VHH binders against o26223. Designs and how they scored, part 37

Target 1, 191 residues: o26223
Amino acid sequence: MKLLWTSQHIKVTVHIDGKVSKMDVLEAIKTRRSIRKYQDREVPEELIDKILDAAMCGPSAVDERPWHFIVVRNREMLEKIPEVHPYGAMVKDAPVAIIVCCDSSLEKIPGFWVQDCSIASQNILLAAHSLGLGAVWTGVYPLEDRVEGIRRLFSIPEHVIPFSVIPLGYPAENPGTRDLFDPDRIHLEKW

## First folded at step 3 (VHH)

Design a46 (framework vhh_8pnl_2)
Fold by ESMFold2-Fast, scan of step 3:
Structure a46 (fold): chain B 191 residues (1-191), chain A 119 residues (1-119)
Amino acid sequence: as target 1 above (191 residues)
Amino acid sequence: QGQLVESGGGLVQPGGSLRLSCADAGFTFSNYDMAWYRQAPGKERELVARITTGGSTNYADFVKGRFTISRDNAKSTLYLQMNSLKPEDTAMYYCATKPFEEIVHFDYWGQGTRVTVSA
């Protein structure tokens, strides 16, 4: 599978013999970890296409689907992200990053775009993991300095709000899994 | 925001040992990656050792083989075992949280504990 990009149209070509994920959904959710160290290895366009497809499949308030995505592969641009995002140092070492944005003109009910973009961001992390990649969600919104820094760096219009920066790559670390199930947080029938 | 409290520093002769502790005084940090940093007089703060929530460790070359970082998640306490101490190890030692699974991170630093290595 290949994705061909133009300024006017996006053409997607799907491989008949595409690679099948061997991880079920529950396994993907439980074993996904934030990855901040990446191999010096390109991520194929077809994997980014699959990840973005998954990102857009999330639920949204009143089906507003306000998300837009910027795919950054340019090394010079990736190297500038840490200048406007103090905890985005790992982005300069990633082969690609996705910036999740909200187009406020698509918002149908005030404030729910934050949940919508959170869902899209988590879907990117899970899809990346299921495809053998590592990723991390570096927070942008609602920190005003990061929002405006990212906006200026990527020429984002004023009506569009950068929400998260997600570097992706083949993982160069394995932090293992976490056991976070806490039954004290589950209440039956009443608080 | 929680507070990190370092202890265990002191005066020791070259070749001696010290064990530093870092305790959470406000809330548990068992889900954070943790690190030890040090700062010598007139020098910038530098990373000494890091430990992940899963127990994986990483050390600066200048302490590798001499220092051991460990954690006790049940006690919310981070340790740094320092062996074969050198005068060059003289510094204020700080513990700090490191990014792990949070979508927004802020550095949480302790007030530090002083280590002096002199004959």
Scores: ipSAE 0.341, ipTM 0.665, lowest interface PAE 1.9, mean pLDDT 86
Fold by OpenDDE, second read of step 4:
Structure a46 (fold): chain B 191 residues (1-191), chain A 119 residues (1-119)
Amino acid sequence: as target 1 above (191 residues)
Amino acid sequence: QGQLVESGGGLVQPGGSLRLSCADAGFTFSNYDMAWYRQAPGKERELVARITTGGSTNYADFVKGRFTISRDNAKSTLYLQMNSLKPEDTAMYYCATKPFEEIVHFDYWGQGTRVTVSA
């Protein structure tokens, strides 16, 4: 029985009218794309609050919740981020960025903070998308130059590790959706 | 849309007083630490005063008891009472959220209000 995966064209109706998109979780996941171009439009605080709320709802190892967030709206600071992050050029064009950090003093099990902050970062991306915003994950950790650059720029304490920089804004591009399903990556019971 | 709007700047004589205000429009004011910064011509921006959500205050060394930072959460307004002003206090004064010393940070700046102290 060939499971005909009918590619249900999920019409992402991005209601632009500030109404909280009722995008379901699967739609958000499947239709999310990295957005690196943004409109000259401010992001309301209410949306950022919702995004951060979502960021804090993810699981963490033994519930350690080591994450902290820096919300950056200052134009000068946004423009400086690309100086220490070579692949963060789009940050200077975003109205806002979120820097996800780990407080190492909150870590209960060594090494799991990377997973925790990854989950938080992904939730930021999904939440942003569901709210009609575009975002992209720019990795900071584990590249030492980027870590130290962001640390210096934002005076981040030594026990806190910057993990990712996520610029956000209303999207000025539409890269389209893609099907990333690969049955060859699925193994039943054993490899 | 969140905006910080400073007001209350002006020209005063040495020894005079000014009260700066910062109105926070579009933000949940009570949820954030606030601060005043200043930038004199040809100098770097510097912290003047900070106030936490809990009402704790911190001042730069040059303030020496002359300035008082306060907040009214009901009005979503930050204040800086400046007494015994000196020519050295001449600067553009900016309202901002908590400085970068803390890791939970919302970095937003107003347009500033100019303070000139001159005889």
Scores: ipSAE 0.000, ipTM 0.214, lowest interface PAE 14.6, mean pLDDT 86

Design a47 (framework vhh_8pnl_2)
Fold by ESMFold2-Fast, scan of step 3:
Structure a47 (fold): chain B 191 residues (1-191), chain A 119 residues (1-119)
Amino acid sequence: as target 1 above (191 residues)
Amino acid sequence: QGQLVESGGGLVQPGGSLRLSCADAGFDFSNYDMAWYRQAPGKERELVARITTGGSTNYADFVKGRFTISRDNAKSTLYLQMNSLKPEDTAMYYCARKPFEEIVHFDYWGQGTRVTVSA
């Protein structure tokens, strides 16, 4: 009798929790920066899985969770994004990009999908940062030329709306932190 | 939203110096990477120098050792100190804000300041 091998024993798993620095939520929020320069280094699938898990944990209107995600690693496809997104030049240099989409067939309340997909996009940025990666949100919706360009490039059906393109990788730039607290924007009890 | 206003250009002899200034009338100057570009007649606009929010600088090979980019965040002003000027430096010089934390970015150029290097 031979020893039994399961798919679980063949699958390489990376225990990332023991490898990342201890960064609390407030630190992650305050120190996250848009990163547009990436190392020539592949991002493990396990990190992308963790980021997408975090993206799907956001709140949504009436729990509609209308998001779908396209993970792009193909160099030829990444190189074509700047042709339909004029300020997405950095995407061609990233090892991977995530396209956040809304499946309108999942929409329970018209229009709230924009907020749902914004939450998912921000969770991607925060999760990437917490895992030692850099990312940037490049806007697609509501710019109709970018929406249709991305749709055609990735064969996205008409009932699905591309919302954002988020390139990510190990950072090759190190911008400083921001101090953005403005007490003049806080009103107690009344305006 | 603000406007970028370049100044300090002029006519100078080869080997001379000029200091260009770029005033940003908007908020958050300290939060943007800034750059100087130039465009000579019949040529495409090219990057001359870049400075990050943290003060890191990058220069085109054709100006290294001669030009110095700097910023004054308190005055919301970007500078380009140009030394040992050559006829090849003759161009319109433009200040630009680089994308930072914006979800949507658009090109934002000033009107430029003209630099002419001739005898």
Scores: ipSAE 0.300, ipTM 0.650, lowest interface PAE 2.3, mean pLDDT 86

Design a48 (framework vhh_8pnl_2)
Fold by ESMFold2-Fast, scan of step 3:
Structure a48 (fold): chain B 191 residues (1-191), chain A 119 residues (1-119)
Amino acid sequence: as target 1 above (191 residues)
Amino acid sequence: QGQLVESGGGLVQPGGSLRLSCADAGFEFSNYDMAWYRQAPGKERELVARITTGGSTNYADFVKGRFTISRDNAKSTLYLQMNSLKPEDTAMYYCARKPFEEIVHFDYWGQGTRVTVSA
């Protein structure tokens, strides 16, 4: 990894054919699992920066790129997330969480921000996995109670929509691999 | 996708045994870690036992040595063998799937199966 300066922050990038980690893309996709148990170990800021860089590299409808990210490390704030997100209990035990948000003022085409934020969320999961971390996507949008709860908790403006909460850390569990290939879901030429 | 249906509860004397079953009508049973919970009258729901997809088990301290959780993936059924039952085991028993790769998870609690331990 080599450091490259950007106008807003320093990020680490490999100058050789874009390889970021020892895991190839297909391996990362096939072996990534949702991780809900984390070691009591801090995640370096440099790794969070790499993950967020990857999040922003996904395709975006009409290149609107409406996502904003909140990085939460404060233990007291992490402990409050389960109060507004009933299936986010593991967040209180994570060293850090990323909240993926849509700034609706950046939206150029109605409704596609959901896909933009979904792509960013999946890239966070894959990048975390490739860097030796575990993460899980806990859904927020379109569940109105969770959207409003997260908005209030993190002082998110009305024009910004919280989309997902992704706790991450060094994994304290190792779920096995999944074999999900189903040829019955593949249709040649027609349905 | 499937509903979880608990059965096998009943009235039993202290020291007796019961075997609870949880049938999953879904086609994904083997992909989920499974658990048994219970809720005693006037109390909060609490975890009793867990079993992973690989067969590893974990038990609450109050049932260790008396209860055994098991699964039959071919029948999509979860079991709880309950031995040496005590009045304190009186509760409604529920089975549940542990969240897996869902980005949104909702618990669907069935009616449960009632276990009453008394003379």
Scores: ipSAE 0.323, ipTM 0.644, lowest interface PAE 2.3, mean pLDDT 86

Design a49 (framework vhh_8pnl_2)
Fold by ESMFold2-Fast, scan of step 3:
Order: structure tokens, then sequence, then C-alpha cells
Structure a49 (fold): chain B 191 residues (1-191), chain A 119 residues (1-119)
């Protein structure tokens, strides 16, 4: 007998350019895909503000909230990211990217900033998806050459650590949803 | 158009051998799990062989004992040694990498190298 899981559906309303859309939180989590092809369309500042607001609502260790964000719209700067991030080729084709950073001076408990910034990064991906945008998480930390490359490119101070680069835009691809549920990975009461 | 460049394909007789190479022009080759896929006309891409950053290998049943995947981190190059080739091995062969941050599995592809096995 396999354990059968059912998801609870919670409805959320989001305002986009004066429009209202509804999205089930569980559906957003299950249908979010990495998007690497973007339409030649600007992303309104209002949507970026909503995404960053959502990013900052994530939990953090001892409420340290160590995250800072750099919003990059400048085409020349976006085109330079692939030079310091080998797997960031799609960033040059995105209308905007968000760089998630940790200000180490805000850290209250050593090491937990990695989890904090991971949560912020995932919230950016989910918020973007809920607003009709596509995004992808490209990793920076803990690869020292990428950390220093991004730091140099964006004049990031030494006490601030770039964690991830997240290009986003209106999707120009529609990958199907994934059926990833695997009951063999669920153990009852003990391993 | 990708950063990965495959080579070594060609026309070979049944029972022959070929060695495919995939050169990664970028940095950090040693940080990535690598794979070879193939696609015959009118068919889906299928996994041929995988190699992890630690050197562990895994092969599709249809190539076990005939193909060997290997990597040279110093040269940033992935290899596929193909022995005892059969007409069924005729396909475009693709190099792919999975960075440790990648959630979607193997996502970064090369342009491919054509292998034709015919009399």
Amino acid sequence: as target 1 above (191 residues)
Amino acid sequence: QGQLVESGGGLVQPGGSLRLSCADAGFYFSNYDMAWYRQAPGKERELVARITTGGSTNYADFVKGRFTISRDNAKSTLYLQMNSLKPEDTAMYYCARKPFEEIVHFDYWGQGTRVTVSA
C-alpha cells in the first residue's frame, strides 16, 4: 500500500497593473518551472516591487533578515554577467535580473544567512510565477570565482556576499508541469 | 550555439569504434555532473551515459558493456568511447551538463555530433 497525499488549495489574489489574478499557493509551487527564454517586453517596476516585498517576507534565523537586492535593468550590465557566470548566458536576454545578496554585518547567527538567502531566492521565483512572469535561479555562492566576479562587476562591498542571480521576464517558453511525487521517499514513524 | 562543443562523430561500419569528445569552453568543468544523450530522427532524446563530479558512472541498458564514459577535468573534456557499434546507435549525440545548482536535471546542451553506423 502506498501513502496517498492530497494537497490543500489556498487561494491568493494578486494585483498586477490594476488587474487581479488568483493563484493557489500549492499550484504555484507545483507548476513553477525554470524559465530561460523571455519575451522582448519590459517588466513594470510595480511587479518588481511586489516580488521584492514577497522576498523580504520569508523567515530568517533569529529574524536577522540579512538580504539585500540589486535590480539590474541596464542592458550593458546584463550582457556582462555571462562573462563572470558560465551558466548565466540567458541573463543577457532577460529584461531584468535580481541579485540576491547577504549583508554579513546583519547576520546574528553564523552560517544561517545561506538558508535565509535561499528562502528569499525561492520566494522571488514563486512570486514571479504568480504574477505571470518566468525566472530562473542561477547560483553564485559558494563558488568563490563567481562570488568575486559578481562582486567586482556590481561594485559590491567586501562585507556583502552575492548569493544568486535571478533573471526574469515574461516567458517565451512553456515547459510542461512535472510529476515529481515519489511516495518511496516518504517514511512513516522512522527511516 | 552552446558553450559545449561535441566532436568525433562520423560514418563507421557495424562493429567499429568511435570516440566522442565534448569540450567545455567555460570555467568550472569539475563542478558539474556530465552526460551523453542521443536522438535518432523522429525519436525523443534518450540518456546514454552519466558521470558525476566524483567519477561515478551510470549507463543505459542498450549500451552497457559497449560504451565507456570518462572525463578529464584538467582538459575540461568529457569522452564517450563507443565500441561494437550497431546500426541502432545511429543518432545525433549530445553532451549535457548539470550544475550542482540546477533543479531541472541536465539543462545545458551542446550542438551535437552525428554518428552513422552503416555498411
Scores: ipSAE 0.000, ipTM 0.119, lowest interface PAE 15.5, mean pLDDT 82

Design a5 (framework vhh_8pnl_2)
Fold by ESMFold2-Fast, scan of step 3:
Structure a5 (fold): chain B 191 residues (1-191), chain A 119 residues (1-119)
Amino acid sequence: as target 1 above (191 residues)
Amino acid sequence: QGQLVESGGGLVQPGGSLRLSCADAGFTFSNYDMAWYRQAPGKERELVARITTGGSTNYADFVKGRFTISRDNAKSTLYLQMNSLKPEDTAMYYCARYPFEEIVHFDYWGQGTRVTVSA
């Protein structure tokens, strides 16, 4: 029995520029789902700026913050992504995509840039959800063929590593929510 | 990991019913959202219905009220109950893991099962 871990959900309301968020943080985390179908609607630049601001607010190893972002709105370029990323077919139907990259020249400690860029990617997904948008993380690194394909397609320099491609837009699907809490994965005091 | 095997298709009269099954040879079925797709002759493959790990369901407008998707996690089997079948439902039916929160996705398509609605 793991009763020690079961308590009522706490709720925290966030005020954003005079507007109360309709979701507390825990609700946002629990209700965010990958969205792969989008309405045929433009995403305002203001919302992309807010999402990227949130992406850069994550923790980073030795505060190296190695992330760089490419914002892709050009339809021809979005349509070419599935050619180099076989599971990125939904990207061609999105109004915009963000490519999360690591600038290796900013790396201060070997290997932690993967965690840094993972944190930035998840913050993009959560920020998009909080703003009424849907997004999905499509994996690039460490699959060498996808890394090279994306690099060539977007003229990414050798010292910069494409990490993820995240299409986003107004959602045209609702997959619902999941109940994922598994107390068997929690160990008290020792393994 | 594992392969999906569809069954239960056949020839049926308009207004009839069929129940499709999809068996997963792997031991991870209960961890994935699942879906039924169909491909009519000369048409693109389209989503028919999906079911989440928690049991929530979504249906394409053209099958709402007629088809029911369900799952049996203990048997690693996905079902599609098809009622009030129409000639327009004639297609090869496929099951697949529905993409959900995978940052790296691999297609796990079955071989399909043929449904023909005809006199």
Scores: ipSAE 0.235, ipTM 0.614, lowest interface PAE 2.5, mean pLDDT 84

Design a50 (framework vhh_8pnl_2)
Fold by ESMFold2-Fast, scan of step 3:
Structure a50 (fold): chain B 191 residues (1-191), chain A 119 residues (1-119)
Amino acid sequence: as target 1 above (191 residues)
Amino acid sequence: QGQLVESGGGLVQPGGSLRLSCADAGFTFDNYDMAWYRQAPGKERELVARITTGGSTNYADFVKGRFTISRDNAKSTLYLQMNSLKPEDTAMYYCARKPFEEIVHFDYWGQGTRVTVSA
């Protein structure tokens, strides 16, 4: 039995009954925050690969899994995102961004790709947090000007819809935690 | 759809005090980190002070010890108490909502309130 205790931003490793315990899933969900300030520090490709693996493990309608991802590390391209996404200014300061896209040719049931890509986007945020990174979901779809702008910048074909832009990096801020539990939103047995 | 409305500016002598207010009417004020910015004549807009939803504050070095940012969530109002005012504090003062957990955000700037520190 081996215990390693570290800060909430670093992995806690516990060996119990031959198992390795990492950051608890509930802790990750409750402590994940949108991060818009990043250290001037590169994110290893191995961490991006782990995040994208997690993104693709989400549920999807009729298992259509319509998501595609563009990984952007090029500084000049990151600096152009705020020109077509007016509230994406933080992207220019991030070491990397992931653009979540829907390939409409993979869609099996109309409209559910929005939920599919939302799940993928949230999984990116949670996976990044669990790995000691910070990220923020900046909305693209259904804002037509942003969809068109992102499509033009990244040569995205017409059958593919850019859904979200998620900059990520090592966090340079800690906004703390939220207490949002509201029992008035819980109805037992019926409305 | 909410708008920010700044008030409390005016003409004051060096060493004087002013209290600026920013009323937030239309969004849930409690959900947002809030900030005061200023724009002096011929200069870029710069951050003066920030307050988080939890009440933590941050100040620019040039106002530290003289200005105090505070919020009243029940009144949906942000304040900036400005003490020991200097001619260099002359500017238009703007309040702003900072993005929080929003996946879609719009800049929410008011039209500002003018502060003039002179004889």
Scores: ipSAE 0.261, ipTM 0.631, lowest interface PAE 2.5, mean pLDDT 85

Design a51 (framework vhh_8pnl_2)
Fold by ESMFold2-Fast, scan of step 3:
Structure a51 (fold): chain B 191 residues (1-191), chain A 119 residues (1-119)
Amino acid sequence: as target 1 above (191 residues)
Amino acid sequence: QGQLVESGGGLVQPGGSLRLSCADAGFTFENYDMAWYRQAPGKERELVARITTGGSTNYADFVKGRFTISRDNAKSTLYLQMNSLKPEDTAMYYCARKPFEEIVHFDYWGQGTRVTVSA
C-alpha cells in the first residue's frame, strides 16, 4: 500500500538521441507546486500546444467540452491583468498566460461547466509541470468583479465566462516538498 | 476574521524596544512566506519585513538595521523585534501570509497590534 503513495521518475530516449526525463503521473501530481517566479525565457509554441491538448483531454459532463482558451503573450495585456485581478501580480512577469473560459452555448447540462473547467485548469498545471515549466492557477470565477474585469480586458463575449488565469514559464523558484496524505479522511464501507 | 493574531504592541519611549508576535492557529505555518505590514494614521498599509519558508529576510529601507523578523515553526509564530523606535514608527502592525497553493487568495489582515512611540 505504501508503494501506491510513492512517486516514480522515468527517463526515455527520443528519436534525436536525446534523453528526456519524464515524470510518471503520480510523480507529477505529488511534486507539482504553484510557481509565481519565472525565468526571462520564452516558452515555445509547441509546449503550449501540448499543454492545451492535455487540457482538452479531461472528462466533461455529458462530453460537453465547454472550454475555450485564450493564450496571452502580449506584454501590455499581461501587465493589465493585475488591474482587474488583484492577486495576479505575478502574471505581468510571466512570458505567457492561459485564460480558461466556458462557452455557455456548448453547455449541455446546467452548472457542470465549473467542474469541466476545473479539470482543464488542473490538467494545464500538471502538463506544464511534466514539461519542465511552472504555473499557478489564479481564481476568477465565481468572483464577479474578476469575471467582469477579465471579460472586458480580453473582449470576451457575454455568453463566455472566464474561469481561471494561469501564468506559466520556466520556474525561477523551487518550493519545498509537501506531504498531504491523511488517513483520517478515508472512511471504509460507511462514514 | 482569520487565523492570525497579532500581539506585543504598546506605548514606548523613543529609542525603546518592542517585540511583536503573530500566532497562526493553522497547522501549515511552515509552508508560508510571512510578512509584517504597518498602517500609520492617514496612510496606506506598507510592507515592513518579509521572511521566506527557508528563512531569507527582506526589510523596508526605513526599518533596515533596527528591526529583525524571525519565525518559530514549532510554535507557529512570527516575530518582529523592533529596536531604536522612532515616533514615525507609530502605526497599527499587521502580519500576513503570502499565497501558497490557494487558487483564490485574499489579503488576510488580523485586528493588528498598535505601536505608539511617544514624542
Scores: ipSAE 0.303, ipTM 0.651, lowest interface PAE 2.3, mean pLDDT 85

Design a52 (framework vhh_8pnl_2)
Fold by ESMFold2-Fast, scan of step 3:
Structure a52 (fold): chain B 191 residues (1-191), chain A 119 residues (1-119)
Amino acid sequence: as target 1 above (191 residues)
Amino acid sequence: QGQLVESGGGLVQPGGSLRLSCADAGFTFYNYDMAWYRQAPGKERELVARITTGGSTNYADFVKGRFTISRDNAKSTLYLQMNSLKPEDTAMYYCARKPFEEIVHFDYWGQGTRVTVSA
């Protein structure tokens, strides 16, 4: 059991596991960091399902929802990703990776699938963080060699475009938080 | 092109020494873990040594006991002291920042500095 004090009204809460509340949205956004070192622990399928549900909840241009996801748990396949992705070395050490893809046959408006897949990728990172996992977005599109390498490795059809590779797992590192607020990038009323 | 500029390479005999330097023009050098990589002709780039912001170091097995990585945050400079050089150390040497929040590392390395170890 653990006793915790809360601010302002000064409350004492008794907890067995020490957790008082879930991370709110702003906290999740501000504290999410790219994680490239993972514990040797499997990620339950139920957590992957929650992450993918969150990925599909983002806004989409003309509601085209063109994304498809490949979930990779096979160690031999994870070990081959660095061969076609020069900055994906950490993927071989992850228990699982999600490949975000665009099915171009679902595209209703040209070019907006990049935004749709970017939103899905960021939702994967935020959802993973909120569930106590770490993840990193490794870029694939629009780098032609990486796109074709990933396509060949995972037997992805020509009408489907691999967009990002996101390894995830329980974090084995804790990078410090960053204060990234820059008021010089905010313009009032006009540029 | 990255913001990192390598120097200090040259021709040296087996058993000789060289000190490589890497200057970072960026404002946030002190926030990044840094590394030295090398690439021999026709080979892939391989990690030589890493140093964290706190000064912890890690070395590839093939350079342990011979190379020393260090940093000077005030000068935004990374160093690699190379002793007991062998012909197999012949390569282009590149310094690199450990990835941070970048989704793409497109211009990860500069032109590098050439090290040739031959009799």
Scores: ipSAE 0.188, ipTM 0.603, lowest interface PAE 2.6, mean pLDDT 84

Design a53 (framework vhh_8pnl_2)
Fold by ESMFold2-Fast, scan of step 3:
Structure a53 (fold): chain B 191 residues (1-191), chain A 119 residues (1-119)
Amino acid sequence: as target 1 above (191 residues)
Amino acid sequence: QGQLVESGGGLVQPGGSLRLSCADAGFTFSDYDMAWYRQAPGKERELVARITTGGSTNYADFVKGRFTISRDNAKSTLYLQMNSLKPEDTAMYYCARKPFEEIVHFDYWGQGTRVTVSA
């Protein structure tokens, strides 16, 4: 029995942002799933900051970077989101949600802000997953009833367009992963 | 295309049985978690049972041991077997596809199928 000397040879564990697991980019992309059930557990502000930093690192049309973000932790406000977003029922049970917005005054090329905000939204999902959180993208734009409902609920100015609502938290479900590779959708040299 | 159509409701005596069916013409049935909801007169719509793409099931406490949810992916059909029916089970029953990876989800609530349990 060598148990009495185990503590003399303790392995040093390297922590990265409070997390020891390394998830490479391909693993994060392939294993990310929409998560709609969350533990009753606070998400630290530091993790939200890391997620938003990642969201702002995406490419944008003519580097216009039109994204703005609203971080919602207030329970009463989260509970009101399903009233204006019919498929946002899970938001009321999330510890936090991020509303991705476009400031149209920053737009340099008409229409590309949709791609810009899509990139930011996907980066939020991937960053959350890499940090051990679960999230889901609930669509807002271009559904005008949802756009106006969210705008009114969060006092968003007329020149700012709410694009997506992304609740996130520590996951309380594990749906597994998908295998979606379809070689028939790949065309070499010509259509 | 892609609409859900409920059937199999009817009038039954307490203690009786009914089997509800929900057909999906959308040809993507196997990709979705499915659920049965009900709405009794003067009440809100409530979840009755859910089944995942992998076949895992979950039931509301008020139907556990009496109702069984199942699916047939080859026929794109969802089922709810209802046994030991009680007057309080009287409701309109609706099926729904649960969202999974879509960034926009649209539920289509049909007319449902009516279940009446007479005392």
Scores: ipSAE 0.307, ipTM 0.642, lowest interface PAE 2.2, mean pLDDT 86

Design a54 (framework vhh_8pnl_2)
Fold by ESMFold2-Fast, scan of step 3:
Structure a54 (fold): chain B 191 residues (1-191), chain A 119 residues (1-119)
Amino acid sequence: as target 1 above (191 residues)
Amino acid sequence: QGQLVESGGGLVQPGGSLRLSCADAGFTFSEYDMAWYRQAPGKERELVARITTGGSTNYADFVKGRFTISRDNAKSTLYLQMNSLKPEDTAMYYCARKPFEEIVHFDYWGQGTRVTVSA
């Protein structure tokens, strides 16, 4: 039972199957896909540290940085997530999940914590992808039953709001890439 | 959140064939992986077949070799060709969009189309 954050003060370059990930930013953004099937392989602690570092690098409203993260590797806990999150069935099969939370006591401007936690969640997905992992954002906030279910399951204090649950692992599926560029959604100078 | 409208069900004799259709109105159909599910009375809803945006297919073991899933992106329509039908295939058939890049997924179920396989 290792604690992931023991390595947070020591950054180590890790190799994925003996190879360093070399994806540029645009490639990472354009090729990232939601992954819901995972190999039966552990994710090294050092990769989770890199992902969490990236999560905290996003912009935040008035630099409030309200996010906290719970790293879940315990199989029994992962297996209980679908009981409180009806579309989180894939989480039970993931080797690890990250729960993105907002500490409301850190909020400096009303409502912007949602954007702060959204940015952190997307950075988790992009960082995971760049490191050869797959991940999916399963929504929690603002669905009250899911918020309270996750809070109860992980002993989250009342002033902390669970925002998203993101299972991660080595991908066991390849859905291919998307081409979403739609010039009809671009307006020059005015609507 | 768009409408999925299933059609093509009916009463058929064992060994017969039916083709089910699912029309997707109001969505970019070509961007979604699609699936057919079925639910027999008193049973859980079960996956029958899946098709990806690229046309790759996957089938439940109990329909392999008998059913064929296909899509027509120009018509925003999903199909299920059902051959060699058995009484065990009797169910309500539903089409659904698979969870894709949604951070929150709601069931995009149609109303279903009834298939009855009886002598």
Scores: ipSAE 0.250, ipTM 0.601, lowest interface PAE 2.7, mean pLDDT 85

